# Ledger of designs, part 275: VH-VL binders against Large ribosomal subunit protein uL10m (mRpL10)

Target 1, 224 residues: Large ribosomal subunit protein uL10m (mRpL10), of Drosophila melanogaster (Fruit fly) (q9vpl3)
Amino acid sequence: RGKINIQRPKAPHYERARVVAVTQPKYPELPKAKSCFKTRAERTQQQQENPYNEIIAREVRNWLDHSRLVAFFHLSSITADDIFRVRVQLHKQNLHLKSYGSKIIEQAVKNTRYEAIVPLFHSNHCIVFSPDPEKTAALLRIVRRVPQMVLLGGIVEETMLSRNQLVAYAQMPGLHAVQAQLVQTLSQAPGHLIQQLQAHQNSFVQVLDVHAKNQMNEETPKST
Key: E = the ipSAE of ESMFold2; O = the ipSAE of OpenDDE; V2 = 0.75 times the mean of E and O plus 0.25 times the DockQ between their complexes.

## First folded at step 16 (VH-VL)

Design ka5 (from hc43 with heavy chain T30D; framework fv_anetumab; at its last look DockQ between E and O 0.29; V2 from the best seeds 0.00; counts 0 for: pae E 2.2 > 2)
Fold by OpenDDE, look of step 16:
Structure ka5 (fold): chain C 224 residues (1-224), chain A 119 residues (1-119), chain B 111 residues (1-111)
Amino acid sequence: as target 1 above (224 residues)
Amino acid sequence: QVELVQSGAEVKKPGESLKISCKGSGYSFDEYWIGWVRQAPGKGLEWMGIIDPSDSYTRYSPSFQGQVTISADKSISTAYLQWSSLKASDTAMYYCARQWDYSFPLDYWGQGTLVTVSS
Amino acid sequence: DIALTQPASVSGSPGQSITISCTGTKSDVGSHNYVSWYQQHPGKAPKLMIYDNSNRPSGVSNRFSGSKSGNTASLTISGLQAEDEADYYCSSYNSGSSWVVFGGGTKLTVL
């Protein structure tokens, strides 16, 4: 009984060969890792379609909706260790430091009154959330000692404030009384106060726009 | 009204020690920081460093680190700039200024203290 | 030393508008950092004229205005007056180095 030549098996009969050829599973070519060459647009689209981004955006919205104090900071050359230290200090005061991508923020605040904050997040930024606006002074006390954190502005009781206004707010004696006065002043604000507030908001938006434009100009490769 | 008043002009010799003062009034002294700025004769402004009077937290520009000491006494609303050993190159006008933090402007300035170091 | 770049001198006639430029880097003027402008008369302490790029302190004339674009900040003085003759300094916080930087100063002469 002839030794089955395992090294050169006889070619199967033509009919069998045809059946084998047709029944060979065509494994789809593993898509060449297109991942490295995805255009910015494709990356942006994929990120927008990522269910995870939607979840995070919802989280951001929840933080914004439930926070009475929101502060925005620019981060520059800060180490992970430094961030951790600051986070711990803030946490002791029931202040929550978070960092999100620009796309997530954009999605989170789209079609909301907070849409103007989007340009702030094109660079390295962080947000501090608090349910207690009385913690503004404590927040500022902590972050002043962090040279890598630059205060840009914030939201207190649903009102956007400039960095100077936040400082002023923190320095006001009897935060509740001043808050009440501020609300009263804001509520009583003849057209001029609204204009001034709008001017401050506009100024804030302008500052934000200038920052956004500056960032966009940095990303334009000098086409030599 | 916010005011910073500095000590008077100083004439010293090389190697001598010096301490100049800046007294703040018209605001809560411990809520704002005090920055020091040097201006050599005919030259521009140089930021030297800053102090938080509330706990004497200090930070120096690299050029002035170890060259000067910034201190404060919040009980009398006074900040200090001091040298252990003066050099001729220390001849300059020195200004103190109020600054809320690093990124905020110097909004109120002292009148300046002229320090002359000559042999 | 990290410094902001200003023209050494600018001149103008009374009633004219002049602009002083201040050029920095991405770590100072070109970042989210704010630019301030100071006026200094001979033998006097500097005075804050503009803060946070374009804001005027109380008591500062509306003839002074500030702007920022890219890595360059600008101080504009409209309706130039003899009293405006002074040295002008721009300043910004440098986030990379974590200290305040000044420009070299600009001498404004009113002709």
Scores: ipSAE 0.849, ipTM 0.930, lowest interface PAE 0.6, mean pLDDT 87
Fold by ESMFold2, look of step 16:
Structure ka5 (fold): chain C 224 residues (1-224), chain A 119 residues (1-119), chain B 111 residues (1-111)
Amino acid sequence: as target 1 above (224 residues)
Amino acid sequence: QVELVQSGAEVKKPGESLKISCKGSGYSFDEYWIGWVRQAPGKGLEWMGIIDPSDSYTRYSPSFQGQVTISADKSISTAYLQWSSLKASDTAMYYCARQWDYSFPLDYWGQGTLVTVSS
Amino acid sequence: DIALTQPASVSGSPGQSITISCTGTKSDVGSHNYVSWYQQHPGKAPKLMIYDNSNRPSGVSNRFSGSKSGNTASLTISGLQAEDEADYYCSSYNSGSSWVVFGGGTKLTVL
């Protein structure tokens, strides 16, 4: 018998080993199957974090889309009392201080014209939102006395501004200068008034249209 | 265009008081802070503190807190640096400079006021 | 006190490029981009040459450039000229312990 092949290399062992070797290419995705096998806690935490992240990211996008003033700050170590005092002071001016996780900010601005702001969120940070771009000067006066909030830059009327540009913007004459110009125009003789009002309205529309097109071309580059 | 003009040199004795001035022109004076910088003879620059002329908010370097008083009169676009009792160690050149806040540069400087304190 | 370290002096010949270093205490320079450089001729007030690490104000020659790597900021003067002979100070901001700090200054000698 003698079948002593059993003590030497067994054919079933060789075939079993070869079958496993052959099936390795057929099952190159075993890590994916094992990752689907998660504990109850891991699955619940993953699902919970995912829906929270998307809801919060939509909140951030909504703030970005509906705020005419957005300012970004690096935030160094600050006490809870100090940051609360600043938040209250800003709120009185319709300025809303928010903090979001950097992953949420990255998701909120992904594939938008605001994607360029992502590097600002590599460290501790906070954001101030407001519907009122005229509050830029008030914002800057408040935060320049808060050394823990260091201005990085902002967005005003959908235009990205560096911190130096934001300061320069805050120093410009506001809407009230435009209103004063209209009063001056109305002091002219009645026969010329209609033409001047139409020219001013047309010029204003032209400026807004050029601004919208420049924003579209600069912040949404052509596809390549 | 932007200009800061300081008061003239002073020679004083220890214990005397002194108030030096810095007048700004060519810009809206209360939109920017005025900072004060000391330079002892043959030595480097030291930031002393800053004032917001719009409401007289001040902040001092810890080394100078309680040693000097910084003030401003925005109606005449002027900032001041004041000692109640001078010491010989106060002998230095004192500059004013324009600054938006702590983190922005000192972009325009006055010509300096030399203060000499000796017995 | 001086919070930023600069060499006491540097020398160069006309036409050369010279670099002056400014190293922060601990990592203060590396934490933000607010290093400025000032030029001071004898008996004169300092003049802002570089701000925010690398920006030049209007009227400053492009021979002056600034950079930062890690905790060290650098001022580079290319095409060195006799009128560049002056003291040079770096400056930075630190929200934790001091607000505006200057380096000790560097005397540039043009040979």
Scores: ipSAE 0.479, ipTM 0.746, lowest interface PAE 2.2, mean pLDDT 77
ESMFold2 (binder alone), look of step 16: mean pLDDT 90; pTM 0.928

Design ka7 (from ka1 with light chain N55K; framework fv_anetumab; at its last look DockQ between E and O 0.02; V2 from the best seeds 0.00; counts 0 for: pae E 6.9 > 2, placed apart)
Fold by ESMFold2, look of step 16:
Structure ka7 (fold): chain C 224 residues (1-224), chain A 119 residues (1-119), chain B 111 residues (1-111)
Amino acid sequence: as target 1 above (224 residues)
Amino acid sequence: QVELVQSGAEVKKPGESLKISCKGSGYSFDEYWIGWVRQAPGKGLEWMGIIDPSDSYTRYSPSFQGQVTISADKSISTAYLQWSSLKASDTAMYYCARQWDYSFPLDYWGQGTLVTVSS
Amino acid sequence: DIALTQPASVSGSPGQSITISCTGTSSDVGSHNYVSWYQQHPGKAPKLMIYDNSKRPSGVSNRFSGSKSGNTASLTISGLQAEDEADYYCSSYNSGSHWVVFGGGTKLTVL
């Protein structure tokens, strides 16, 4: 990797400018007051009645179209400072943390092969997008130490992967071609998991929900 | 190839200021954080704090908050540890070490800087 | 005020296996904590021997292994050699307070 500031310092009008604005004194992104990541319900309700829902759904579609890695997480309550540091660390690896309402995600994936992901978003969530599937290992390295983010599964090279499959994909260091062969091998695995992922949307959600429930966070966030 | 090179040993009197350095090479300096570790003579290791050179975000152990300042100059791949007024109890070996962030291991260490504060 | 508990010293003969313990709380050495181990020879900087509870960095002998169970991490050194005589420190990130803690250190003597 090269320095990001050298690579593209033409016009700071992307989300990089918003991160820089956090360090400039207009609004502290980190008030000491309890600041939950905007809940899916709040986002969904506000945006459903808003005429810009189609624009936001197009944003999600754009991320999906240009991301070779997409990872889905259950998100429990987390302080604004903690999620900000996680977002910054992810961004350094070209990993983009986002959250959208379930209705907007449903609208974005309608008539696509990814319709099966919609039930994952009926609870608190976040999504990580990246054009770099080789960054899966970096993603898991970062979030492994963030118990508030529980991995549900993902999409690599347009292939749906379970939580365990995504972890296995990440453990194969090497060239991009080697990692692509691993994804192909996991997708070709005969039997139970592929049947559940492709044949029944609710079966895939149920498998992920069981694993997510078994991996429950025992500690409350920094309010103790 | 990854290397952290620290400034040389220092002998100071109580009340004097001091700034010691840690220069990283062989990796992208902005990609990793630099932690500082104190080891008093004959004692164990104490984590003091850490800096992200990319945005100068710092975090300190409560035992060292307000007692030292950690800073970095990413243009020269260098992190700093400084005191505004040294005490005799600051006599120790000080190490810098690379961490991915505050929750990750200290994977590469500098050679250490011995700071002696005495009359 | 939080320190991980290690035995002050341990001894073994060449060829033996030895285990050094590192005990903390559920916030230090619990299910969401990752423990590292460092070796320090006299007058030298510490060296990372084990990370993520049980993983070895490249170039570290497979005689060194790590494990974690409950609130206790363990470093095991098999086939002791004279060169293993050093101080050993465990460390972890305290998830409640948000800083790194070290154990008190264990001096390994090889007879």
Scores: ipSAE 0.064, ipTM 0.562, lowest interface PAE 6.9, mean pLDDT 77
Fold by OpenDDE, look of step 16:
Structure ka7 (fold): chain C 224 residues (1-224), chain A 119 residues (1-119), chain B 111 residues (1-111)
Amino acid sequence: as target 1 above (224 residues)
Amino acid sequence: QVELVQSGAEVKKPGESLKISCKGSGYSFDEYWIGWVRQAPGKGLEWMGIIDPSDSYTRYSPSFQGQVTISADKSISTAYLQWSSLKASDTAMYYCARQWDYSFPLDYWGQGTLVTVSS
Amino acid sequence: DIALTQPASVSGSPGQSITISCTGTSSDVGSHNYVSWYQQHPGKAPKLMIYDNSKRPSGVSNRFSGSKSGNTASLTISGLQAEDEADYYCSSYNSGSHWVVFGGGTKLTVL
């Protein structure tokens, strides 16, 4: 009985060959390894379609909507350790340091009143959120000592402020402090009360004047 | 009105120590930082360093690190620049200027202190 | 030393408009960094003329204007006057080195 040639088996009968050909599992061609280099367009599309990005964008919106103080910073050559230190300091003041991708920010603020902040996020950046606008001074005190954090601007009480305006705001007496002073003044003799009220008004006018001057300086059209 | 007034011109010999002053007025001295700028004769401006008078936090440019000491006394609204041992190369005009932080401009300047170091 | 690049000198006639350039890198003039300009008359302290690229302090003439594009900032002086003859310095915070840098200065001569 002849040794079954296992190396070159005789071609099966035509009918069997047809059955075998039809029953051969057609394995889908493995998709050609799409070059690991997703085009910018593909990356952008994938990011937009990523449900995770939508969730994060919603989170950002939520932070923006519930924060009375928002400050934007450019980050330059900052280490994780430095960020952690700053975060701890800020956290002690109920200030929340967050960092998001530019695309996420864009998605989060699209068709909102915050759309104007998008240009601030072209580089490495971070955002500090606070429910308390009175913490502006505390925030600035902390971040001034961090040379890797550059103040770009902020939002206070839903108003966009330049970096200079934010500094000016921080230098203003807090609303509660002013209110406290007012109450103290009201508790004093009428003559003294009037004098103090006028003083407060004058101080307020001075602050407004400084603010107005700063705004005027910003609105001065670039003489083309 | 914001004003920075510096101490008068100094003529010194090499190896001597020197401390010059910058007094601020017209603003809350501890809310702003003080920067120092050197200008050698016929040369440009060089940023030396900065101090926060509130707690005497200081930072120096690398070129001036260890070469000078910047200090402040907030009680009298005065910042200082000092040398332990002057060199002829230290001959220059020295300016103090108000600066809110590193990224903000030097918005008000002192009149300058001329330091001449000659044998 | 990290420095901003300015022309050594510029000149113009009274009434003309002149521009002084200040070129840096992405770590100073570029990106989100702010450029300031200072005027210095002979024997006098520098004076801030422009801050945050294009803003004028109170008391500075509207003849002075600033702009920034890419890594280059520009100071423009319109209606040139004899009193404008001075040295001009640009300055920026360098985000890479974390200190303030100045340009080499530009001598403006009014002819």
Scores: ipSAE 0.843, ipTM 0.930, lowest interface PAE 0.6, mean pLDDT 87
ESMFold2 (binder alone), look of step 16: mean pLDDT 90; pTM 0.928

Design ka9 (from ka1 with heavy chain Y57F; framework fv_anetumab; at its last look DockQ between E and O 0.32; V2 from the best seeds 0.68)
Fold by OpenDDE, look of step 16:
Structure ka9 (fold): chain C 224 residues (1-224), chain A 119 residues (1-119), chain B 111 residues (1-111)
Amino acid sequence: as target 1 above (224 residues)
Amino acid sequence: QVELVQSGAEVKKPGESLKISCKGSGYSFDEYWIGWVRQAPGKGLEWMGIIDPSDSFTRYSPSFQGQVTISADKSISTAYLQWSSLKASDTAMYYCARQWDYSFPLDYWGQGTLVTVSS
Amino acid sequence: DIALTQPASVSGSPGQSITISCTGTSSDVGSHNYVSWYQQHPGKAPKLMIYDNSNRPSGVSNRFSGSKSGNTASLTISGLQAEDEADYYCSSYNSGSHWVVFGGGTKLTVL
């Protein structure tokens, strides 16, 4: 019985060869390793189509909708350790430091009243959220000590504020303090009441003037 | 009105120590930082460093690190700039200025203190 | 030393408009950093004229305006007056080095 030549098997009969050729699994050519260099457009499209990005965008929106204080910062040359230290300090004050990609932010704020913040996120940035607008002073006190964090602006009680307006806001007496003063004033004699009310109005006008001056400078936050 | 008042002109010899002052008024002194700026004769402005008077946190420009000491006494709303040993090259006008933080402008300036160091 | 670049001198006639440039890098003038401008008369302390690129402090004439594009900030003085003759300095926080930097200064002469 002839040694089956395993090295050069006789070509199968023509009919068998045809069947074998047709039944050979056509393995799809492994997609040529698309060059790791996905074009910016492809990266953007993939990020938009990623269900995970939608979830994160929703998270960002939730933070924005439930926060009474939002502050935006530019980050420069900050280490993970430094960020962690700052995060811990902020957390002690019930301030929440978050960082998101620009695309996620864009998706999160698209067709919302917050769409104007998108230009702030072209570089490395972080956001601090708080349910308490009275924590503005505490926030600024902490971040001033972090040279890698540059204040760009924020949102307080659904109002967008410049960095100068945030500082001014932080320097104002708290709402409760103002209310307490008002009650105290109302309890005083009418003449004294009028004088104090005028003082408060003047203070308010001063704040508004500062605000107006800052608004006139519309072009400042446009980070081109 | 916000005002910064600096101490008067100083004439010193090389090797002597010196401490100049900057007193702030018209605002809460501990809420703002104080920066120091040097201007050599006929030269431009040089940022030296900054101090938070609330806790005396201080940061220096690298060029001035170890060359000068910045301090503050918030109880009297005064910031200080001091040398342990003056050099002829320290001859300059020195300005203090109010600054919210590193990234904010120097919005109010002292009148300057002229320091002359000559043998 | 990290410094901002300004022209050494600029001149103009009364009533003219002049512009002083301040060129830096992406770590100071560029990106989201803020530029300030200071005026200094001879023998006087500097005065803040423009902050945060284009804002004027109270008491500063509306003849002074600031702008920023890319890594270059500009101070424009319209309706030039004799009193505008001074040295002008730009300044910015450098986010890379984490200190304040000044330009070399520009001497403005009113002819």
Scores: ipSAE 0.859, ipTM 0.937, lowest interface PAE 0.6, mean pLDDT 87
Fold by ESMFold2, look of step 16:
Structure ka9 (fold): chain C 224 residues (1-224), chain A 119 residues (1-119), chain B 111 residues (1-111)
Amino acid sequence: as target 1 above (224 residues)
Amino acid sequence: QVELVQSGAEVKKPGESLKISCKGSGYSFDEYWIGWVRQAPGKGLEWMGIIDPSDSFTRYSPSFQGQVTISADKSISTAYLQWSSLKASDTAMYYCARQWDYSFPLDYWGQGTLVTVSS
Amino acid sequence: DIALTQPASVSGSPGQSITISCTGTSSDVGSHNYVSWYQQHPGKAPKLMIYDNSNRPSGVSNRFSGSKSGNTASLTISGLQAEDEADYYCSSYNSGSHWVVFGGGTKLTVL
């Protein structure tokens, strides 16, 4: 009962961070538990000084280069159990939840087409990577029920999309269904569009742009 | 195009039950959430909670948890707000609105259902 | 625990510009929060005027603009017209409490 009164005060004025009579292993556990938590500033500083920051930056670049779907989220305070459950749900859909320091992201995207994403990482965040852009709808359905995750935007088929554009993309048919619909819609169009679709040289965004442009051109009469 | 049409005004006594409706059209009803917003007479807007019609996932503001029930029937594109026992303080205008998720705007609103509880 | 703060009222003459502020914490109106603005005429449902801090929905006049700086969002109405007289609400998703919050509303009077 001697330690209980220091463990259960309701008032903010009396808290003890550690126990006395340490057992001579490296304990006490209370300071150890608090030492596992680092401030954002401490984590950023430590990451800047880590000799392996460039290795981690290369990992990020590798994910960006090999993922046809990337989604960015602001992440507020979340328990380890909750984020683990989200990670497991996403992994079942070939969606890979990651988090990196902002300095590492800056290093990863320097002198690339993705430099514009750096401001997204100035606050707490997470990133979801996937080779499967058709999983965008599944991604959004999983994460929109997570109160701690706020969609910021994404990259689909190497094209930056706003969060509103990403939602619109998720509501479209899958890539294969869009390709089939495009071929059906443009069956009377010049064969170069069919060749591009069959050759699989175009990104999903490119295919949508060609489809929209051809629909507008077919619906307007020529004028001189 | 997108429309949310709510059930008509209600006049009730304290202790009575009530279920009001919100029917969506012009979009895929189960792809968006329906949020409910309360506005007491002469007062501001209060977010009450949401439902995902696809599987009836719901989440309530703490002020309204246990006070109301939000439900949906996606087969008829309709969301509901219901009380098991009305209080005089439940007198307000109630709006439904469409929302993608918590951080997205309430982009289309129903016309509102005025609920008056007196006696 | 910290609500979005709007002025209770704002007034302006036809043709002038007015600005309505919406102030919160970094959890309400911070760098990654998205602020929406709603217009509500008496007896009518709110209408979305601005979303994602500065975007206008289709059908909303370009006289309405939104911005955000620090922990304050602003709705600016230029070329003020009589039909702009209404209540205006800001809204965001609080990243600390994880609920949608509204400001208290601002009554705009066109003199």
Scores: ipSAE 0.731, ipTM 0.886, lowest interface PAE 1.2, mean pLDDT 78
ESMFold2 (binder alone), look of step 16: mean pLDDT 90; pTM 0.929

